# Ledger of designs, part 21: VHH binders against Translation initiation factor eIF2B subunit alpha (eif-2Balpha)

Target 1, 305 residues: Translation initiation factor eIF2B subunit alpha (eif-2Balpha), of Caenorhabditis elegans (p34604)
Amino acid sequence: MVQESIISSFRGKLENDPSKSTSLATVETLLEVLDRSRATTVAEFQNELNQVVAALEKTDYSSTSIRSAADLFTRFTSLAPAALLDQEDFSQVLDLYRQRARSFIKNVRGSRAKISKCARLFFTHHMNILTHSYSKVVLETILDAHKSGYHLHVWVTESQPDASGKLVFEELKKNGVPTTLVLDSCVGYVMERIQAVLVGAEGVMETGGIINKIGTVNVCIIAKSRHVPVYVCAETIKFVREFPLNQADIPQEFKYRTSVIERNNLELEHPDVDYTAPEFLTLIITDVGAMKPEAVGEELIKMYI
Below, E stands for the ipSAE of ESMFold2; O stands for the ipSAE of OpenDDE; V2 stands for 0.75 times the mean of E and O plus 0.25 times the DockQ between their complexes.

## First folded at step 9 (VHH; framework vhh_7aqx_2)

Design U4 (from T5 with S54Y; at its last look DockQ between E and O 0.86; V2 from the best seeds 0.78)
Fold by ESMFold2, look of step 9:
Structure U4 (fold): chain B 305 residues (1-305), chain A 126 residues (1-126)
Amino acid sequence: as target 1 above (305 residues)
Amino acid sequence: QVQLQESGGGLVQAGGSLRLSCTTSGFTFSDYAMSWFRQAPGEEREFVGAISWYGDSTDYADSVKGRFTISRDNAKNTFYLQMNSLKTEDTAVYYCAADRRFYPGEWLDSTEYDYWGQGTQVTVSS
């Protein structure tokens, strides 16, 4: 059974550190569960984790981020040498899981820096970049390039309905990055000035397509029509084993907050995310390298074998 | 089966130039980023340079910047290394490698490339 203390710990991680991703907070919370665990079998431990994940998914944080992070955490920690599985004292297996979980979390914490370094391989010294929504990885990537001497002009959509683009605009301005805030509807107007679109993702699908803040598919379609490359900055913890073909294929829990699903007629509600098919994307830039969207499936399989 | 075959190696005096070629078959060449590595006797394998799928981005090891140039011709399924101002320290077996990903060369310890050539010897004499 999940305890209120673990849910409160999860919320606290996100509320106390604005720079922390939902994905990182999820795996840190699961490490706390693992540290406290008194399970005596693999099945018992897996059930313990599943109950916690189900409780986290009932919060209004991104279900996509929680699910992908939890799946990779449980996959990575579930591997044990056959010799250890023969131990009558399961605590040795749990200690191995704890060591692996800490290593995994270290890699997750380092992912933004790796993505930023990899993304610089695709920047030119004078570059107009369009970005949509608020992505901590994209923000770090832009700031790193600026500090490295790139002369950027960043065009930021306001990203309705939450206007999170205003936060990106203010942070870039604070750091001396030339930045213009535009309406979401202005993307077609400005695209002819743009050398690259740079966006994050809430999830990278096995198809190589992405789920991201509503409006992303519009940006990417316009970019494609004008032959502007679209670079997605995404940590591999965001990779999801899903095969959507269209907007209708996206599970409701990815499109709407839990509180909205429970109270509302979803046919009348504005979705929070959209799906962008791989044909509208140029590269997925990750903590394991840049790849074409069609290579995502192969990389995802490697993580689950 | 995938084949990567290096050519153009040989003996050259310090200060000279060589051009290596890597001819490929058995895969769709434009799906792969390409890299050169080298290994001197008694040393670990060292990154030399990498080029993206269509040649629009490159990365070089600091030890060869300004002296070596990589390029690719996707119509001919061929990847090149032009080596100028050669030094005795450049003596090594040079390997071409292919990977579906493109990433900074300093990540050598983090991953393995999908395919490797057999290597070609480059010897730089004083």
Scores: ipSAE 0.623, ipTM 0.859, lowest interface PAE 1.2, mean pLDDT 87
Fold by OpenDDE, look of step 9:
Structure U4 (fold): chain B 305 residues (1-305), chain A 126 residues (1-126)
Amino acid sequence: as target 1 above (305 residues)
Amino acid sequence: QVQLQESGGGLVQAGGSLRLSCTTSGFTFSDYAMSWFRQAPGEEREFVGAISWYGDSTDYADSVKGRFTISRDNAKNTFYLQMNSLKTEDTAVYYCAADRRFYPGEWLDSTEYDYWGQGTQVTVSS
């Protein structure tokens, strides 16, 4: 019953606010749990959070985003002075956790704006950009650049099978940004017109590679072959402590929706996401700055220390 | 051992030009974005400008935009600050800094950079 209510709250956050990321919804949900928590020990509280995360991962939302957000949230909130931990009354610790959680969430909410500003450092006027699928941070980045006087032309892939790119296309058109919808199979054809590829990520791996909408790796390989830079816009809360070497190394829960996994016929299913290795990426643009893929591992370590 | 060494500072008249250099060692230069900072007496250290890993992107403080230019030579592990049309208010100790990240200089405290030089004095006389 508790799990159902948590999932309902989580889903409600995303359904009521289409601009809200899965990551943000995750941490907001965790904060709600924290606010109601009556845990008396760190271990008890951690277990409580783990149960919540497990419940969220049963949804069809990005498991990668849920996991990364939850891990960072837990890490950030669990930092307490030894003096407080030595007290029998755990209520003060929980209060500290709550304060830290709110601060963390505030920072997460501001992350897209920072990414957008940072990304403009790599934009030129009249730049042709290709984007794949639907990324909230990429969309915001493009729109902000447009508002700032950049004359961008955006090429958006349809991004099958759900045609999520059409949403981006429509939003850009609505805001007066010159945009062209592109067939996924046409990416190679249009790449000669592209000055930069701009994509989001469901997860940024320790390798510096990314997990993103199926078809991302194709776009990036084509870009690389034509010496077109690939910029990834990703919040730091999407950083994941995974070190995949290939597509097969990606966890099944990252590749497939929970409902698909439960069908037990994955051999007949295409994955929802693919892995793009760091060699096909130029920069990861985050709320803490732009970095080379090779630097991601170091930043990830810093986040967990 | 990581080292950043500034050079090229000195006394110059207003309207004049000066070129600062920062030579680096002990780390892979091309893996770091480089920045210039300056600190005048009694003032806080302020961002001057930055350059990305391969020089494809630069960022400047508004106060120096159009007058100062940053460049880098990765083969020499050196990056530069060309200062033109110098003003008396440009008088400061200039510092070079290195970080794996490239970001607008106004975002972060100078203490967040990975490496710093010792600084070189620039004095602009009227």
Scores: ipSAE 0.873, ipTM 0.940, lowest interface PAE 0.4, mean pLDDT 93
ESMFold2 (binder alone), look of step 9: mean pLDDT 82; pTM 0.843

Design U5 (from T5 with S35L; at its last look DockQ between E and O 0.89; V2 from the best seeds 0.00; counts 0 for: pae E 2.2 > 2)
Fold by OpenDDE, look of step 9:
Structure U5 (fold): chain B 305 residues (1-305), chain A 126 residues (1-126)
Amino acid sequence: as target 1 above (305 residues)
Amino acid sequence: QVQLQESGGGLVQAGGSLRLSCTTSGFTFSDYAMLWFRQAPGEEREFVGAISWSGDSTDYADSVKGRFTISRDNAKNTFYLQMNSLKTEDTAVYYCAADRRFYPGEWLDSTEYDYWGQGTQVTVSS
């Protein structure tokens, strides 16, 4: 019953605010759990969080985003002075966790704006950008650049099978940004007109590679072959401690929705995401700055140490 | 051992020009964005400018924009600060820094940089 209520809250956060990321919804949900927690030990509290995360991962939302967000949230909130941990009354520790959690969430909420600002350092006027699928941070980045006087033309892939790119296309059009909808199969055809590829990520791997909407790797490989830079816009909350070497190394829960996995017919299913290796990426643009893919591992370590 | 060494500082008259150099060793230069900072007596250290890994992108403080230019030579592990139209208010110790990340100069207080130079004195007289 408790798990159902948590999932309902989580879903409600996303359904009521289409601009809200899965990551943010995750940490907000975890904060709610923290606010209600009556744990008396660190272990008990951690177990409570783990159970919540497990419940969230049973949803059809991005498992990668949920996991990365939850891991960083837990890491950030669990930092307490030894003196507080030695006290019999765990309530003070929980209070500290709550304060830290709120601070963490505040930073997460501000991450897109920072990414947008940072991304402009790499934009030129009249730039043709190609984007794949629907990324909130990419959309915000483009819109902010447009508002700042950049004359961008955005090429948006349809992004099958759900045609999520059409949403981006419509939003850009609505805001007066010149935009062209592109068939996924036409990416190679249009790449000669593109000056930069801008994509989001469901997860940024320790390798510096990314997990993103199926078709991302195709776009990036084509871009690389044409010497078109590929910029990834991703919040640090999407950094995950995984080290995949190929598509097969990606966890099943990252590749498929939970409902699909439960059908046990994965051989007949296409994954929802693919892995783009670091060699096909130029920069990862984050709320802490832009970095080369090779630097991601180091940043990830800093986050967890 | 990581080293960043500034050079080219000195005394110059207002309206004059000066070129600072920062020579680096002990790390892969091309993997780092390079930055210039300055600190005047009694003032906080302030961002001057930054240059991305390949030199394709630069960022400058508003106070120096149009007057200062940053460049880099990855083959020489050196990057530069060309200072033109110098003003008395440009008087400061200038520091070079390195960071794997490239970000807006406005984020100076929000991050720590990986490596620092020792600084070189620039004095602009009236």
Scores: ipSAE 0.830, ipTM 0.920, lowest interface PAE 0.4, mean pLDDT 93
Fold by ESMFold2, look of step 9:
Structure U5 (fold): chain B 305 residues (1-305), chain A 126 residues (1-126)
Amino acid sequence: as target 1 above (305 residues)
Amino acid sequence: QVQLQESGGGLVQAGGSLRLSCTTSGFTFSDYAMLWFRQAPGEEREFVGAISWSGDSTDYADSVKGRFTISRDNAKNTFYLQMNSLKTEDTAVYYCAADRRFYPGEWLDSTEYDYWGQGTQVTVSS
């Protein structure tokens, strides 16, 4: 009954604000749980969170986003010094968790603005940019640079099969950004004109590679062959402790929606995402600064320590 | 053991020039963004400029834009600050710093960077 109310709240957050990420909605939902918690021990509270996360993962929203956001939120609650755990009243521990959670959520809400400001350091004032699929962070970054006086021409792939790139194309055109919509197969043709590839990520792996909309690895391979830098815009809440070597190493939960996993023969299903190894990426631009893909593992360790 | 050592400071007349160097050891220099900060007596430490890992991107404080140039030589593990058209308000101890992240220096005024040098005094006289 409690889980049904929480799932409804989670869906409401996403339905009421189309710009809100699944990651942000997850942590806001976990804060609701924390605010209402009657737990008297760390273990009891962690079990309460685990039950809510399991319920959220049963939805068809991105399992990658839910899991990474929930893992970081949960790690934050378990990072308590021994002196604090000796408190006479567990409510002091919960109050600390609430303070940390609110600060964490404030930072998550501001992440797109920080990424946009950081990304501007790597733009030239006149620039042809290629982007693949739909990333809210990339869209915001491009719009912020345009409003700051950068003269951009943005090449957007259609991003089949769902054609989500058309949404990006239309939004950029509405805001006066010179934009060309192209087939996914056109990337090799246009790369000669491109100064940078700008993509989002559904997950940033500990290896510094990324999971993103199917087709991303092809874009990045072509960019590398033409010596075009690839900038990934991703909030640190997207960082995932996974060490993939190839497409098969990616957990099925990241490649397919939960309902597809439960109903379908996955050997016959088209994957929703691909993996791009760090060697094809130039920078990961995050809310804590730009970094080389090789540095992601160390930053992830800092989050867990 | 990581070491950052600034050099090239000294006394210079207003309008003059100085070149500071930051020699580094104990880490893979090309994996780090490099920064210059300065601190005048009785004042807070102030961002001067930053340079990306390869040297392709730079950021400068407004107070030094057009007068100061940062550069790096990854083959020599050395980071430079060329200071031209010096003003008396440029008088400070100058510090080099290193971090694996590259970001606007005024962005994180409370952030501790990975490594700091010991500083070198620059004094600009009238």
Scores: ipSAE 0.417, ipTM 0.737, lowest interface PAE 2.2, mean pLDDT 86
ESMFold2 (binder alone), look of step 9: mean pLDDT 81; pTM 0.825

## First folded at step 11 (VHH; framework vhh_7aqx_2)

Design V1 (at its last look DockQ between E and O 0.88; V2 from the best seeds 0.80)
Fold by OpenDDE, look of step 11:
Structure V1 (fold): chain B 305 residues (1-305), chain A 125 residues (1-125)
Amino acid sequence: as target 1 above (305 residues)
Amino acid sequence: QVQLQESGGGLVQAGGSLRLSCTTSGFTFSDYAMSWFRQAPGEEREFVGAISWSGDSTDYADSVKGRFTISRDNAKNTFYLQMNSLKTEDTAVYYCAADRRFYPGEWLDTEYDYWGQGTQVTVSS
């Protein structure tokens, strides 16, 4: 019953606000649990959070985003002075956690705006950009640039199988941004016209590589071959403590929706995401600044120290 | 040991030009974005400008835009601040800073990995 309620709350957050990221919904849900928590020990509280995360991972939302957000949230909220932990009354510790959680969430909410601003440092006023699939942060970045006077032409892949790119196309068009929708198979053809590739990420790996919508790796490899820079827009909350070496190293739960995994016929399924190795990426643009892929590991360490 | 050393500061008349240099050692220079800051007496340190790893991107404070230019020479582990059309308001201690990240200069709450000791620039009327 508790698990169902948690899932319902989580889903409600996303369904009622299409602009809300999976990551943000995750941490907001965790905060709700924290606000209601009556835990008396660190262990008890940690278990409570773990149960919530487990429940969220049963949904078909991005497991990568849920996990990374939850891990970071837990890390930030669990920091308490030893003196406070030694007290018999755990309520003060919970209050501290609540304060930290709220501060954390506030930062998360502001992350896309920061990324957008940072990304413009790499834009030219007349730039052809190719994007793949649907990314909220990428969309916001492009729209903000447009509003700030950049004359962008955006090429959007349709992004099969769900054609998520069409959503981006429609939104950009609605806002007066010159936009062209292209077939996934047409990426190589149009790359000669592209000055930068801009993609989102479901997860940023410790390697500096990213997990993103299936087809991302193809786009990035083609871009690299043509010396077109690839910029990834990603919130730091999407940084994941994983070190994959290839596509096979990516956890199954990252590749496939939970409902698909439960069918037990993955051999008949195409993954929803792929891994793009750091050598095919130029920059990771985050809410803490732009960095080279090789710098991601260091930033990740800083986040968890 | 990491070192950032500013040079080129001094006294100059208003309208004049000055070129500052920051020479670095002890780290891979090309892996770092570089920034200039300045601090006038009694005022807070303020962002002047920054340059990305390869020099392809730059960012400047509005107060110096069009007058100051930042460049870098990765082979020499040095980056520069060319200051033209100097004003008395430009009088300050100028600092160089290094960070693996490149971000808008107005993000003043960001911690840089490394800092120089500073060089005095005085612009007389």
Scores: ipSAE 0.869, ipTM 0.939, lowest interface PAE 0.4, mean pLDDT 93
Fold by ESMFold2, look of step 12:
Structure V1 (fold): chain B 305 residues (1-305), chain A 125 residues (1-125)
Amino acid sequence: as target 1 above (305 residues)
Amino acid sequence: QVQLQESGGGLVQAGGSLRLSCTTSGFTFSDYAMSWFRQAPGEEREFVGAISWSGDSTDYADSVKGRFTISRDNAKNTFYLQMNSLKTEDTAVYYCAADRRFYPGEWLDTEYDYWGQGTQVTVSS
């Protein structure tokens, strides 16, 4: 019942604000837990947090986003051993954690704007851009470049089965961005007209590869064959400590909703995401700068040290 | 051992030109984005310009745009700053810096992986 109220708060954050990422909703929910905590030890608090995260991972939202956000939240809020230097009482430790958590969330809220500004460093003033599926970061990046005077034509895949690319198409048209909605199967046909592929990520792996909406790997393979650069726009809160070599190495909870895993023969099910190896990517553009895929591992280690 | 060594500084009359070099060793130069910063006496360190790994993308501070040009030669492990139409306000110690990441110059400069020792540029009236 306690976990149910926290899950309801989490769902409410996402349902009441369509632009809010699962990652941001996760860390905001964890701050609520921290604000109400009366834990008297680090172990007691960590147990409270772990139980909430486990409950959130059982929702049908992105397990990759929830796990990554929760790991980084914990790391950035509890890194310093200030509690060891101050033996007053644990409530002061919790207050320090709360301060750090608020600072962390502020940085997460600003990350999409930072990525948009960084991505412009790689745009030319007249570009055909191909994007796949719906990424809030990619959408903001395109709109920011458009407002800054870039003359873009954006090719958006429909992105079956949920057709989420239609949402991107509608929003771009509304804002006066020249845009064309295409079938997912049309990517090979249009690639010769494309100067850059711009995609988001549900997770950026320590290998420098990405997990994103099914179909992303096909887009990136085609782009590579035509020497079209692939730029991934991703917040560092999406960085994940995984080392996949292929599609099979991706944990099944990232590929399928929890309800599908529990009810179905996964051999027969359509996965929700795919893995794109770093060799098919050109740059990962983040709120801490643009980097080559091979540099992701080093930057991720810095976050966890 | 990583080394960044600036050279080419000196005294120049206003309106003149000067070319700075940053010679690097101890790391794979082509894996790093490069930047120039400067610091005048009593002032905070200021971003001048940055260049991507291959040299295909650049970013410049508004105060130097159109007058300064950065470039790199990955075969020589060397990064350059060509300064034209120099003004007395350009007087500063100029530093080169290297980072695995490339990002807008308006972001924090203290996060660069490696820094040079600096070279003095003095512009006289």
Scores: ipSAE 0.670, ipTM 0.872, lowest interface PAE 0.9, mean pLDDT 87
ESMFold2, look of step 11: ipSAE 0.652; ipTM 0.865
ESMFold2 (binder alone), look of step 11: mean pLDDT 83; pTM 0.836
ESMFold2 (binder alone), look of step 12: mean pLDDT 82; pTM 0.824
OpenDDE, look of step 12: ipSAE 0.866; ipTM 0.939

Design V2 (at its last look DockQ between E and O 0.87; V2 from the best seeds 0.78)
Fold by OpenDDE, look of step 11:
Structure V2 (fold): chain B 305 residues (1-305), chain A 124 residues (1-124)
Amino acid sequence: as target 1 above (305 residues)
Amino acid sequence: QVQLQESGGGLVQAGGSLRLSCTTSGFTFSDYAMSWFRQAPGEEREFVGAISWSGDSTDYADSVKGRFTISRDNAKNTFYLQMNSLKTEDTAVYYCAADRRFYPGEWLDEYDYWGQGTQVTVSS
């Protein structure tokens, strides 16, 4: 009963607000649980959070985003002074957690704007940008740049199999941004016209690589071969404590939707995401600044200390 | 040992120019974005400008935009602040800072490394 209600709340957050990220919905859901918590110990509370995360991971939303958001939320909220933890009354600890959680969520909500501002530092006034698939932060970044007087031409891949790029294409056109929709197979053909690749990420790995929509690695390799910079826009809440070495090393739950995994015939399925190694990325642009891929590991450590 | 050392400060008349240098050692210079800050007496430290790792991107505070220019020489482990059209309001201690992140300086809570500062005084 509790699990169903949690999932319903989580889904409702995303369905009622299409601009809301999976990560934000995750932490908001966790906050709801925290607000209702009557835990009397740290262990009990941690168990509650774990149960919620487990429930959310049963959905077909990005497991990578859910996991990274949940981990960071838990880390951030679970910090309490020893003196407070030694008290018999755990209610004060929960209150502190609630305060910290709200602060954390506030920061998460402001992350896209910061990323957008930071990204413009790497833009030129007349830049041809190629983007792959649908990324809320990338879309916002481009739109903000346009509103700020940048004359961008955006090339958007269709991004099969769900053609998610068409959504970006339509939104950009609606806002007066010159935009061209291209086949995934045309990326190599159009790359000669591209001055920067701008992509999102479902997850930023400790390696400095990213997990993103299937086809991302192809785009980035082609860009690299043509000396076109690849900029990743990603909130820090998407940083994941994983160290993959190759495509096969990516967890199955990151590659496939839960419903697909449950079918137990993955050999017949295409993955929803791929891994782009750090050598094919130029910068990770985040709400705490732009960094080289090799700096991600250090930043991740800072986030968890 | 990590070191950041500012130089080039001094007294200059309004409308004049001054070039500050920050020489670094003890870390891989090219892996760090570099920034200039300044602090006037009785005021908070404020962001002046920043330069990315290769020097391809720069950011400036509005108060110095068009007058100040930041550059870097990775071979010399040094970056610079060229200050033109100086005003009395530019009087401050100028600090250099290093961080692996490139971001508007006022948004960063902490930089990895700081210099000791150099005094710049602009007289009327």
Scores: ipSAE 0.840, ipTM 0.927, lowest interface PAE 0.4, mean pLDDT 93
Fold by ESMFold2, look of step 11:
Structure V2 (fold): chain B 305 residues (1-305), chain A 124 residues (1-124)
Amino acid sequence: as target 1 above (305 residues)
Amino acid sequence: QVQLQESGGGLVQAGGSLRLSCTTSGFTFSDYAMSWFRQAPGEEREFVGAISWSGDSTDYADSVKGRFTISRDNAKNTFYLQMNSLKTEDTAVYYCAADRRFYPGEWLDEYDYWGQGTQVTVSS
């Protein structure tokens, strides 16, 4: 299989569908690899996957999302039942992997709807919500609640430097949701009228803390100081086996795009994400239920058994 | 040793009321969301209602909304089901369950811990 062809397919999935997450595109791409595979052993197939994942991580898409999605794809797909270990034709093992991969991807595609349903358990019928940056899951959650008759006013940070919050603002306005776009520096001013902060995550760490768009930790600290709950909407495919203590502990490939790492002096570069420790978060709302941040480690163990 | 024990079941006439209790031990009760399930003979287990860690959020099956109320007392490590306006269709063994997660009832019935069940029989 051609590495460049696989990378082009991956980019195409993301460029042709703005609603598709990097995580979903990753697992769909790995299914293509699996479908084309001529591997004759588990070890050979695993090496094939590892090479593709390494190539995907070299793109400028989120390494956090790619790594977590690939790890979970491998876990859900590649566990062989004992009965198949004695099969004389490895193609039957690959067919089992393909069946599992399709089931896994179906579950990933359904994750946003599950998160939206779960999140509504914590909404009130009249509610001021603050959200930072652009999260497809948060956007879907808000729109779902609006369609269900909740009377929301959504405050969206601009989210510099790329101003990605403007996209959320425009989409909410288009759908008739009362919405105010604010500067990132305005969060302290508006927090006293906010009933909940809703944010996404690029990664949910084993500590229960999150990696998300730069500025998220500021929002969460301010929310904590004002006793405003912080709800993180995140698919379990975003769970990452990392145990950071502070901003410095976050691997550089999570904070910067690959092209920046390879070409530039990182001492001079603005990071793309920050880390918010679990003490500043109230709940992680996922496709397997809402949980307190300290329960994330237990759920990761269940996913990796 | 984690233990969940239901009590309060029995025989009641249609239109009547019962109150079930689930007494718990062996874990930090306030860290767990709690749910009631029921199962009639030959049928699959059915979600009845769930309550969040602090009791601030609840979810009920459509078949029991307005008739059943769940609550919890974290000081007593006890979870309750108040059943009013009972129907013969409510006849089942009722189970309490505990999980670290809180989620809509139609998702899963695989909880961390389960009670032994208590029989509720509603006669016409």
Scores: ipSAE 0.660, ipTM 0.865, lowest interface PAE 0.9, mean pLDDT 88
ESMFold2 (binder alone), look of step 11: mean pLDDT 82; pTM 0.831

